# VHH binders against Glycine betaine monooxygenase reductase subunit (bmoB), part 2

Target 1, 368 residues: Glycine betaine monooxygenase reductase subunit (bmoB), of Chromohalobacter israelensis (q1qyu6)
Amino acid sequence: MTQNFFNPVTTQTWTNGRHNVRCVKVIQETWDVRTFCFMADQPVLFFFKPGQFVTLELEIDGEAVMRSYTISSSPSVPYSFSITVKRLPDGRVSNWLHENLQVGSELVVHGPVGDFNVIDYPADKVLMLSGGVGVTPLMSMTRWFFDTNANVDLQFVHSARTPRDIIFHRELEHIFSRIPDFRLHIVCERGDESGEPWAGFRGYLAQAMLELMVPDYLEREIFCCGPTPYMKAVKQVLKSNGFDMSHYHEESFGATPADVRADVEELAEQAEAEMEAVDTADMLQVEFSNSGKSIRIMPEETVHAAAAKLGLHIPKACGMGICGTCKVKKLAGEVTMEHNGGITEEDEADGYILSCCSTPKSHVAIEF
Key: E = the ipSAE of ESMFold2; O = the ipSAE of OpenDDE; V2 = 0.75 times the mean of E and O plus 0.25 times the DockQ between their complexes.

## First folded at step 2 (VHH)

Design a07 (framework vhh_vobarilizumab_d1; at its last look DockQ between E and O 0.01; V2 from the best seeds 0.00; counts 0 for: pae E 12.6 > 2, unsure alone 64.7 < 65, grease 27.3 > 24.2, placed apart)
Fold by ESMFold2-Fast, scan of step 2:
Structure a07 (fold): chain B 368 residues (1-368), chain A 121 residues (1-121)
Amino acid sequence: as target 1 above (368 residues)
Amino acid sequence: EVQLVESGGGLVQPGGSLRLSCAASGFTFSEYAMAWYRQAPGKGRELVAGIYSGGSTSYADSVKGRFTISRDNAKNTLYLQMNSLRPEDTAVYYCAKDSGYDFWSGYEDYWGQGTLVTVSS
């Protein structure tokens, strides 16, 4: 400190907007992941809701580039903020940041913003599901809970490719070893051949693993962040088990009322389909070969009524098996047909039936 | 479900003007940075203009002074006003929501279907 003595009592809080920042620290987290720590030109307090992000304003090869990164640090350490960036083989921005961003580098950030945060979704029981670099917003949330002595039952499940790819491994172990109500579970896709053998869960996060690690997962407020296939798999498990998706939050979508309504409607549709399937145990299939349509009906329903439900209009004059107007050819299956002279014995021998007085005994195929 | 639907593309003469719109749904529009990208035949996607949640804007040098990006948070709509159009502006224009991280890091930019802009006489 030369002549500028930092005064914590008068230090101002940043607001959502444009900020000039300087990189003050670079940390190598894994072989391909770095954390960049920033301070403002004028000392400010970087308060935000844990899980929120900033958008970087960059110029790469003469082109303006915008890229958002989750704040991985906690607002409990407010004199700086950090982002954690994985270097990708084909990543333009991630490679540029790893190659060009160093201590002393200046850049512009916009923020803080984001609806993926723990402040707007308070809960006593929390489940965090992270895949790869998706650990970053959840780490911000976890650091906040730890630093504020939050009264929360926290289950953290992290998925990584190999043991060497576990971002924040030592810090997570440290935090979770100190709080009895905080539990950490790590799943590795495979072991590390050149490192220590992995003795924990292997493969992709599966429902059976989740049930074993977090038996009450369906009773928790869930925060999920990871690759798109990872989050899709998680949502499929939750939806198939009747989870209330209003308690599920993920990065990239945010927990908006529109997203919540869509998920509730989808779950209701699935429940209706399952109920309909159970009620169809005694139903028989009627297939109409020429139109390419089929439907399941109760044994008491006629072939003509089945066609009508599919928008197919078989001619019908009497409905009592007298006139023969509803005559169609049966290609397969058996029906009970009660008629009063509207069909000849010869027509029956050729496979014809009167659709208005024929009910199925088995799967039936009709030429119509 | 995030959805971005672009409209307003078409055929225009050199020196003409066109206004593109992007209707956004499935996320809290006001909290995210939005951008317009374009892709000409045989070229990669390039950033044309960006607008941050607070209203600050950024432009590619090739369009500065000619294009204006704006947003209407009440309507969940992003706009690109294109003036003094040139043949080299011919491209499919894409609306994008910044989802965070590099595309390959597990957060994917949400892109619309695109709208074709052809500048030709």
Scores: ipSAE 0.000, ipTM 0.343, lowest interface PAE 11.1, mean pLDDT 79
Fold by ESMFold2, look of step 3:
Structure a07 (fold): chain B 368 residues (1-368), chain A 121 residues (1-121)
Amino acid sequence: as target 1 above (368 residues)
Amino acid sequence: EVQLVESGGGLVQPGGSLRLSCAASGFTFSEYAMAWYRQAPGKGRELVAGIYSGGSTSYADSVKGRFTISRDNAKNTLYLQMNSLRPEDTAVYYCAKDSGYDFWSGYEDYWGQGTLVTVSS
């Protein structure tokens, strides 16, 4: 009996670098916002500073594309991490992710990196200001404060176009309802068209509204993320009121920092060179003619293993070349077959091999 | 000037079908996300379905599996195929264009005049 939920956990931790991950969950947050959750094949601890980002290494229409997204999950849940992506009208990458990234998808991620985080700027009193999808790094910070029982007075002001556009709305209400020193204020440009009245503030964030919500905002460490016009408006209010901007921190979307991009591009080039070296080493192609699938494998791997990696099912029982259950017909190429009596000379003369104990000596083609 | 003109509404029996059309002009149609909203009597407008410029779609839970949003970029036309109609689908249906970049990104600010769909026996 195997109890997979009791498998040993690793002590390996995630460090800045190039990582292969698999999408394990997709959550529809709003009609145009999704959260994608990732894990590694081997469990590792995805520790990062709340507020940091990763850079996705994608191939879109045959072209390599890099895009940065903040981590929306908290490192307090360390066996996975998540990004939250809004479809943008002209967003090539955001639309591609919504259309193509699904459970089981593998991709390369670079990071974690970023100076926008709550670990490097500790404070007793914090104000978070977000607009739209800018909520994502602040959600990571909020989840971290909540999960670690942080001794912090937290004010969170989030701005959205309508109540239906509020990302993480139910979870934010839940978190902030349970902690006396946590207060949430949501500002919507427009009301809910479903007929349900919006009880929160309406309009754009303005100085008078901020003073009503958070009267002591000038005494707080401020973390801000949102569209460029939103962040400019916030900075104007703060500067005009004598706020010490060394306590103001912001993150913008869309532009991967130049030094991060250079590092990502260098690591991607190194990884491609290493893959090309492996491809020119001893790997051999196994083609399955009826399915039209092929794979390159090491010469120590069996034809049966090659089929399995392609999702093809060749029956196997003994695995030792005795029973003959894994017999397939070889159309081309040469194999080393170390059988123990599971195949006749007549079958060998007719081109049959036992896939479970046959390894390629050349590129081969199998009728399967 | 952005114009959105809905058509194809009417009276239909429960279980019936209608296809709504929205003729769009005054902008480069293929570059924008489009959506259908509806407003039942005495209610606010609600999102029914959205379609991105790349063709990806999303649906309200109440219509998933029954309604299909589509677009024809050559004809600058948005469609909503409504099957298995129910009395609860009775509403004025509005075509909407994504507003592009603004303070809140992703909200539709341009609406047609609407087309009435009535589902009754």
Scores: ipSAE 0.000, ipTM 0.164, lowest interface PAE 12.6, mean pLDDT 79
Fold by OpenDDE, look of step 3:
Structure a07 (fold): chain B 368 residues (1-368), chain A 121 residues (1-121)
Amino acid sequence: as target 1 above (368 residues)
Amino acid sequence: EVQLVESGGGLVQPGGSLRLSCAASGFTFSEYAMAWYRQAPGKGRELVAGIYSGGSTSYADSVKGRFTISRDNAKNTLYLQMNSLRPEDTAVYYCAKDSGYDFWSGYEDYWGQGTLVTVSS
């Protein structure tokens, strides 16, 4: 696993746009929910507003498909980002992800974007209301509050079908057990089929339950995410009790706002235009002498990336020219190498380069 | 079908006591939180007391120390013991199942028909 080396001085932060990312970890959260963790090929810090989402650009059965998913990880851990996806019986994209996305898979993401976030709506008292997989953006927010030692009175009410369906159950309990001003309420519709008794709240979130759990809910900034019926019910409760709805925020999975869609489409079009504008004449050939394989790459691509495209695995650890793990011998040609001390002058004199931070200036031949 | 039937309402003098009952059917009573609401003439419906499936209780400030909500899961019955009643407590009292939907959403109707409590000298 190519570990990206953290260098706070040289590592760039990602910005809203089109990004190539690689799945680096898959975590089974529940029986039907998986978390996919992503990193960029080049070291980048993934800063975003907790609660924001990305749009995946996928090709399924020969068709281009775009689907938005909330970032479930926190920007407080910026070396990667994750999405958490529930498998739906009739879900084309969710099923495809579960079946096809694995460690090493590469895909394109657009973002981060979204107004459903805690940065734009700061508050001293917060109520989070989640249903099912709607816990994912709120978990990002909660992790953020926890990691930054935010001075927030946080009430979190999560609703699940059964105990086995509680996404992030252990982590939620851990976080909320450590912070006195954080309170967690979990509601299950029914007990576990496995016979495990649920000693907590049962049923659906209704007014009476909410009033019992969070008596001061009308005084809180409310973030809500869940199925449409769930969110509708929540809004009805709030409105019927005179809640100022300007302090209510919601995000639904599956429906990308029109504005966001437009942005994503524009970004995609720009990316396509940029790809078309790349004159094939500017492509440089990289040859790997041991394998006998060769590839033409763009001027900004690294020798390491070229190898990867050919299915050649050059060991890489930091990706920043520090560790020296990606050192290879250049047999011919010229490269621009931007290293951070991972190669000696002697090695360079002997014809070695760090493949992770070397970009060809001419046709090059590598002993690999 | 969920059914809730309230009983025990009536006329009582100020300072008196009354015990309301709600017979529940059509669902697993022990698994759900329950609540008492009341609606006074010309006023909106308000929460009086709630009880979780596990037995934890909560009360409106106006009734704290005077009212006690309890449940008998074996009998599928919810109770509201009302002591030290005041004229301001005059209302129709409703039993409600905590179904997880807003009671005003119209999706589910988990309310009883109500029982009238009148506190008057």
Scores: ipSAE 0.000, ipTM 0.237, lowest interface PAE 12.0, mean pLDDT 87
ESMFold2 (binder alone), look of step 3: mean pLDDT 80; pTM 0.813

Design a08 (framework vhh_7pa5_2)
Fold by ESMFold2-Fast, scan of step 2:
Structure a08 (fold): chain B 368 residues (1-368), chain A 123 residues (1-123)
Amino acid sequence: as target 1 above (368 residues)
Amino acid sequence: QVQLVESGGGMVQPGGSLRLSCAASGFTFSSYAMSWVRRAPGKGPEWVSTISGSGGDTSYADSVKGRFTISRDNAKNTLYLQMNSLKPEDTALYYCARESYYYDSSGYPFDYWGQGTQVTVSS
């Protein structure tokens, strides 16, 4: 058989949108975590900003299901892309993927998408804070820095339940042992039941640990990804020490409403300051009738972003108009809506819009 | 080992009340936000309510707001859900769930679940 190699000089780049991909490799990362590597049937270069995600279009028990997963691979190795999935007790999608996704499996993905990335927030001194599978976007960023020989002072603090739960442990140690300005710190909640000794920090990431591991943490561009309680604890430490939160970036999927309220209050404070600095002549008013709040936004801003600036959280899964999670009823006004199947013709006739992909053409009123 | 054990489920008529309990062990209960999640036959899990570790903050799904009350007793390591004005559509298995310390890529931020307790609302 003649070997058929990709020609790197003539291979085309993928575009944002819908893609048919095939699983070409499955890697067991920990006892409950797997990495799935994908390629397109025809040679494609998967360029994206490190930290971005894709949304998987799945059919589970006869129903269409959409789920977003961070791209854990780096665009520095563009012939494939990977997602890393933890199998959750009684989790519907994560268990389905672990049981059914294998080499040769065909899948539809939407993307790449996401604002949580190192390209839009360049910095010479970076602090990455990760909890559990929140390591995935930060691993993408770290692989990118390593492969491109980036001139970055990188501090990486990772939290895991036990030593056996440390995702990418060997690769992280390998990368961080090779670059003098890259430093790795790992915190484990407890030791392994197997009796494997853990000599590092134990418990939850605390301010005292952060001060010891990264004495200059308040001078860094911070990227944080983990469960909502983890990120809330990090933000409380930063805010209590006067950190400029414009240098803090986070990513979360499936946050609880209680924790989301705290994040949303911070966004409302930032929105008030921004409104004082902007010429309002070209701004459009968005009114949220149930909450009794309104805000002026630029014509290119989404209804979802307007709500967030007012401390109102409209659910959002993908941001691409696919899943319908951000659907709200429009009471008045006109919007431009570009969607990819997350809303029906009947819903549009009834006045519903997808807030994450709707921008106002006039002053609008929303039922929220 | 983390254990969550639910109790208090049963059969009740529409408009009736039930109080669910969840006994937690194997972790520092007051350090974790706790939730109730339900699953009706043929449907995925639906989040019902969350309470912060201190008990100072609570949140509810729109479908149960005003009818259900979540509470906790940190001295007894127990989570509660008071369910009033029950409707047939509240019929489901109810799970006690601990909020994950780690990222949950499935969109549900829970790392440990109880075995569930059945609530049936019928006349």
Scores: ipSAE 0.000, ipTM 0.187, lowest interface PAE 12.2, mean pLDDT 78

Design a09 (framework vhh_8h63_2; at its last look DockQ between E and O 0.05; V2 from the best seeds 0.00; counts 0 for: pae E 14.2 > 2, placed apart)
Fold by OpenDDE, look of step 3:
Structure a09 (fold): chain B 368 residues (1-368), chain A 120 residues (1-120)
Amino acid sequence: as target 1 above (368 residues)
Amino acid sequence: ELQLVESGGGLVQAGGSLTVSCAASGSIFSDYTMGWSRQAPGKERELVAGITSGGDTYYADTVKGRFTISRDNAKNTLYLQMNSLKPEDTAMYYCAADYYEWTGDSFDYWGQGTQVTVSG
């Protein structure tokens, strides 16, 4: 029986919209910066334009809050996406995320959206100028260029407060050390309070410094992201030196564009309306026989998600129906399984399913 | 456009304290990094303190530990609390927005200044 090895990868790509995601990893980047990694409950490839952002739909202290964050990961690794968040002393959302968001947390994101990206503005010579947490969209772009072996002459100038504040420092050094056409410049305002000497450029990015680091900066497509004063200073330098500003791109942190806000609100309202329309009668019961736990879930939810809601941790790696790590035995009931080769026909015949990509069609019982 | 108006300057004895304020109008105050610069007679203007839109603070070495910069976004007001004042602190103090460089002159917006005189 010729194992139909050619099951076309039926993994869906996410589209701009409202998405339920789960935090699967939290990475401490610096003393005040964390990366949060997300996956979908259903197998989805997270394709986006490097530099784009998502809007988080949060509830903080009983209030609905929307906040946009750049996707810091690259679409070249499509099984998950990440955001990188700096904790701000007076930041409501940033503090909440740092304090509350953990592995297993579920939230809603809107997107991906944004015009600040390298796909819409292709160039042979690129200059990236980042300040502080503004490195995040440019890192996404850099990872993309690196992973796709892009033929780009890339100059990257990153400005940080101190050496300890350099987000992605090791990774940046690694990437830029491997590609001859990539050049990295790091500017620190000051040395570490701990006395670690900084041997690189010190102070703030000025015209003379930029000219020294990137003599041909006027010939480059420029992507800039950082604090408002930083970006303004950069623009002033560029304008004063006759740069064609049509080749200048910037992303500002803090304010969600009005059009994006309107879209998010509309999508949120639609989602609420859909939720209200769901008849509780359509909920399906999933029973886990080993634990004795059961839960009612929506028809579109996966067996894996059902388990998670009960605090049952079924091992999962890819979430895409490829690796087979989430394989469990179905004892009763019917499921729809959309896998990408992570389970054999023999296993299916024996009653096994991939929990990460199986949605119940009836009440089901799982041996777990 | 952002308009800046300083207040609170005056004569103070060495070792004394003074708070200067800057009222901002005409734009979204919270979006700006704000700073205080000072210029003494015959000297170049120098940045003494800065505060980012995110609340990060910076100080010149000459004032570190003595001065505190803060902002109230609800009031569109910038503050500089000056303690342990010295005669060397005598200068015209200027409120500034969009500081980037520690040069004291790389701001987009400036106030008219408020005079601080420390007698020793």
Scores: ipSAE 0.005, ipTM 0.294, lowest interface PAE 10.0, mean pLDDT 86
Fold by ESMFold2, look of step 3:
Structure a09 (fold): chain B 368 residues (1-368), chain A 120 residues (1-120)
Amino acid sequence: as target 1 above (368 residues)
Amino acid sequence: ELQLVESGGGLVQAGGSLTVSCAASGSIFSDYTMGWSRQAPGKERELVAGITSGGDTYYADTVKGRFTISRDNAKNTLYLQMNSLKPEDTAMYYCAADYYEWTGDSFDYWGQGTQVTVSG
């Protein structure tokens, strides 16, 4: 594909919203990790804050599925953007992407959004801590620092299961070998069972290991992304050593489809129990016009919770008003919406709300 | 590396009850999200029940009200109590766990399975 990015009449810039994109490249990163690169049909400059994510809108076996992935590419090269996806053996979305998403494939993405980024939290000394595929937002940050010649002292500690699972290994070594203020440390839980040798650090990240690798870690702005046990262990070390946690930033992925289903089922059970116990004087009605269902809820309950109590599945990923996946159209009434950038002013003007962070102020009607 | 071994499967008549168990060894069991999936002959593997490290539970519509998932972190054991069993519950039941990335509808670790057969 050849696009004219220098035609100022037709070149567009990327802002938070719903976008049609086309896969233009697929890169095999490791035995179970691929990077998918996207462009728009017409010239778009993909600006975003390094560390942000998009949410894919997919149809898998006739069912709508929403899934968030961090942007692994850097906005310093804004002519495309990339996500990096680990294939899980029985993972529905990750497996589907690996098997079906190819060059030429079209899909819809929502975003870019996210508060986990290096633009909003500048610092002269940075420590990045990643586990597994949690490397992806930190790779975006690293590429940004490298490409823009940032004046930052960067320490990067990456943890992987085995040496063959180290994502972006060659590029990380390349970047960190060329900049005196950049240092890379890689920790593997165990050796490569396929026989590839590993002479680096072994095991899980521990305080003694961190002190050896990054002795000044308590003086740094810390960005952490990885599995829950990894991030829990990191926080325990930092808190135990008196680290000021206002300089600690972490990212976990939003609620899984299984978590969303469990949340909906739990709230439905609670609604049945509450019907027997409640005084209705302060409750407000939420009506879902397409389903024809309605429920009365307390003013502090969200529209998403109301839908869940009726067995209606509004998609939800972050639950914090950042990603935009819970967006629905309000047909009538007033809500209080506490969002964190997951909805545009244009969408609000068109009557959209984020159901996960909207509570009723009056009787409300939702198109769902 | 986490190892999972199921047990307790067998033959039971419709309307009966059965408990299957999953013993875990290796890494820290209490930090894992755990689940049970089943696969009947010629059908796709289906998530039946899940339980997070914090104790929140999930059940497929087909088993809700009949099956109960639980965990005993002191014994590193996951349980599935199956009541009011139907012939369509006949399947190989797999124990599963997720330690690293939770990306939706699957788990990182799987056992070899235990057969549950429900006859009329």
Scores: ipSAE 0.000, ipTM 0.247, lowest interface PAE 14.2, mean pLDDT 80
Fold by ESMFold2-Fast, scan of step 2:
Structure a09 (fold): chain B 368 residues (1-368), chain A 120 residues (1-120)
Amino acid sequence: as target 1 above (368 residues)
Amino acid sequence: ELQLVESGGGLVQAGGSLTVSCAASGSIFSDYTMGWSRQAPGKERELVAGITSGGDTYYADTVKGRFTISRDNAKNTLYLQMNSLKPEDTAMYYCAADYYEWTGDSFDYWGQGTQVTVSG
């Protein structure tokens, strides 16, 4: 019955890895979106780079299931972290979370991890482009900029189906009304049938809208997150106007194999330009036997990244070595593999590796 | 602005097969997540199958193993191959398209439907 408190001065920071957490708050964001807030059993400071994600370890119908979710909260509020989950019709994990995850629920998370963040890509002029639940990593970034009084010119363009589907609508309006150098634009496909008329842009984000809302969009560091067709449309606009895609960053959860293949083709094009300037004496060769392709990569690059630079699509779900989706057979060479249970000892003995977390130590040959 | 027109429905005997199709026009078909929903008299509408722009598929437990959804982006056409049909599969079948993520009954575009009747 006695309330226990912790000392914030002596509270320890979490480390990258496996964590036991407990749900302490559930927030209904829209009719089909909920935010779940987590704390550790003992007080912990959840520091991470805004835009990073965690992977949930779940048991659904007796089966172990892994699913990644962006941390929607900011590390500026470090005693908890939150994920924001849209309920998808017939979605296994999203429906299970909405139906079963409540205050007091315990689960395991892995993380934090992710390259999609504002800390590693600092810029004085930023453009955030979000579609639907893709708002979540960009909201983390925006909350961080707001709370730290960041000296940044921020343009935020959010697309939603209807006004009632705008996730974090009130908080976005609050943040952007308080900072003169922050500007918010919202595009709705259509208005709410029973709600107030939508007076903003209607339809899908189009080049003409972007030119009107953010006339200097081609001069900004761009962070984009949304459904695959949304991100494809954005990239098409940027490429058709000669944008330097090295200043474009995107995040996608639930991307299809064909959509991931399109991104791999883009990476292969960019890698060709970069390799012209690199000293090849320090590079390690990765050979893909089934495709007949090979590439030299820098130390600390993954086998998955090497495949992507060659236009080869190796499936990838978590990027953390938790799920076995990126598993490939290694025919020769040595790698450093930093996995968190996504591969069995039997598979390792048979020569399999997880390409998303395997870094070559020597010349390597992969069966792909 | 996407128009969806279903065809291929009809009367079929229990245990038989039928393919329904959906022709899309007015927008870039390949960018949309597509689905098939059905509604029988006196029942709620049910999403039976879905396919993303990249080809990942979903099936309701009631049809899993019997129905196959596919798309032909070159022809702007969505298909539902229905095998081992049962009388309880009798329904109006609707083609649907969604630009964003799955949203249950709030798909952006719907066709007029095609009737499938299974006797036997």
Scores: ipSAE 0.000, ipTM 0.328, lowest interface PAE 10.6, mean pLDDT 79
ESMFold2 (binder alone), look of step 3: mean pLDDT 82; pTM 0.832

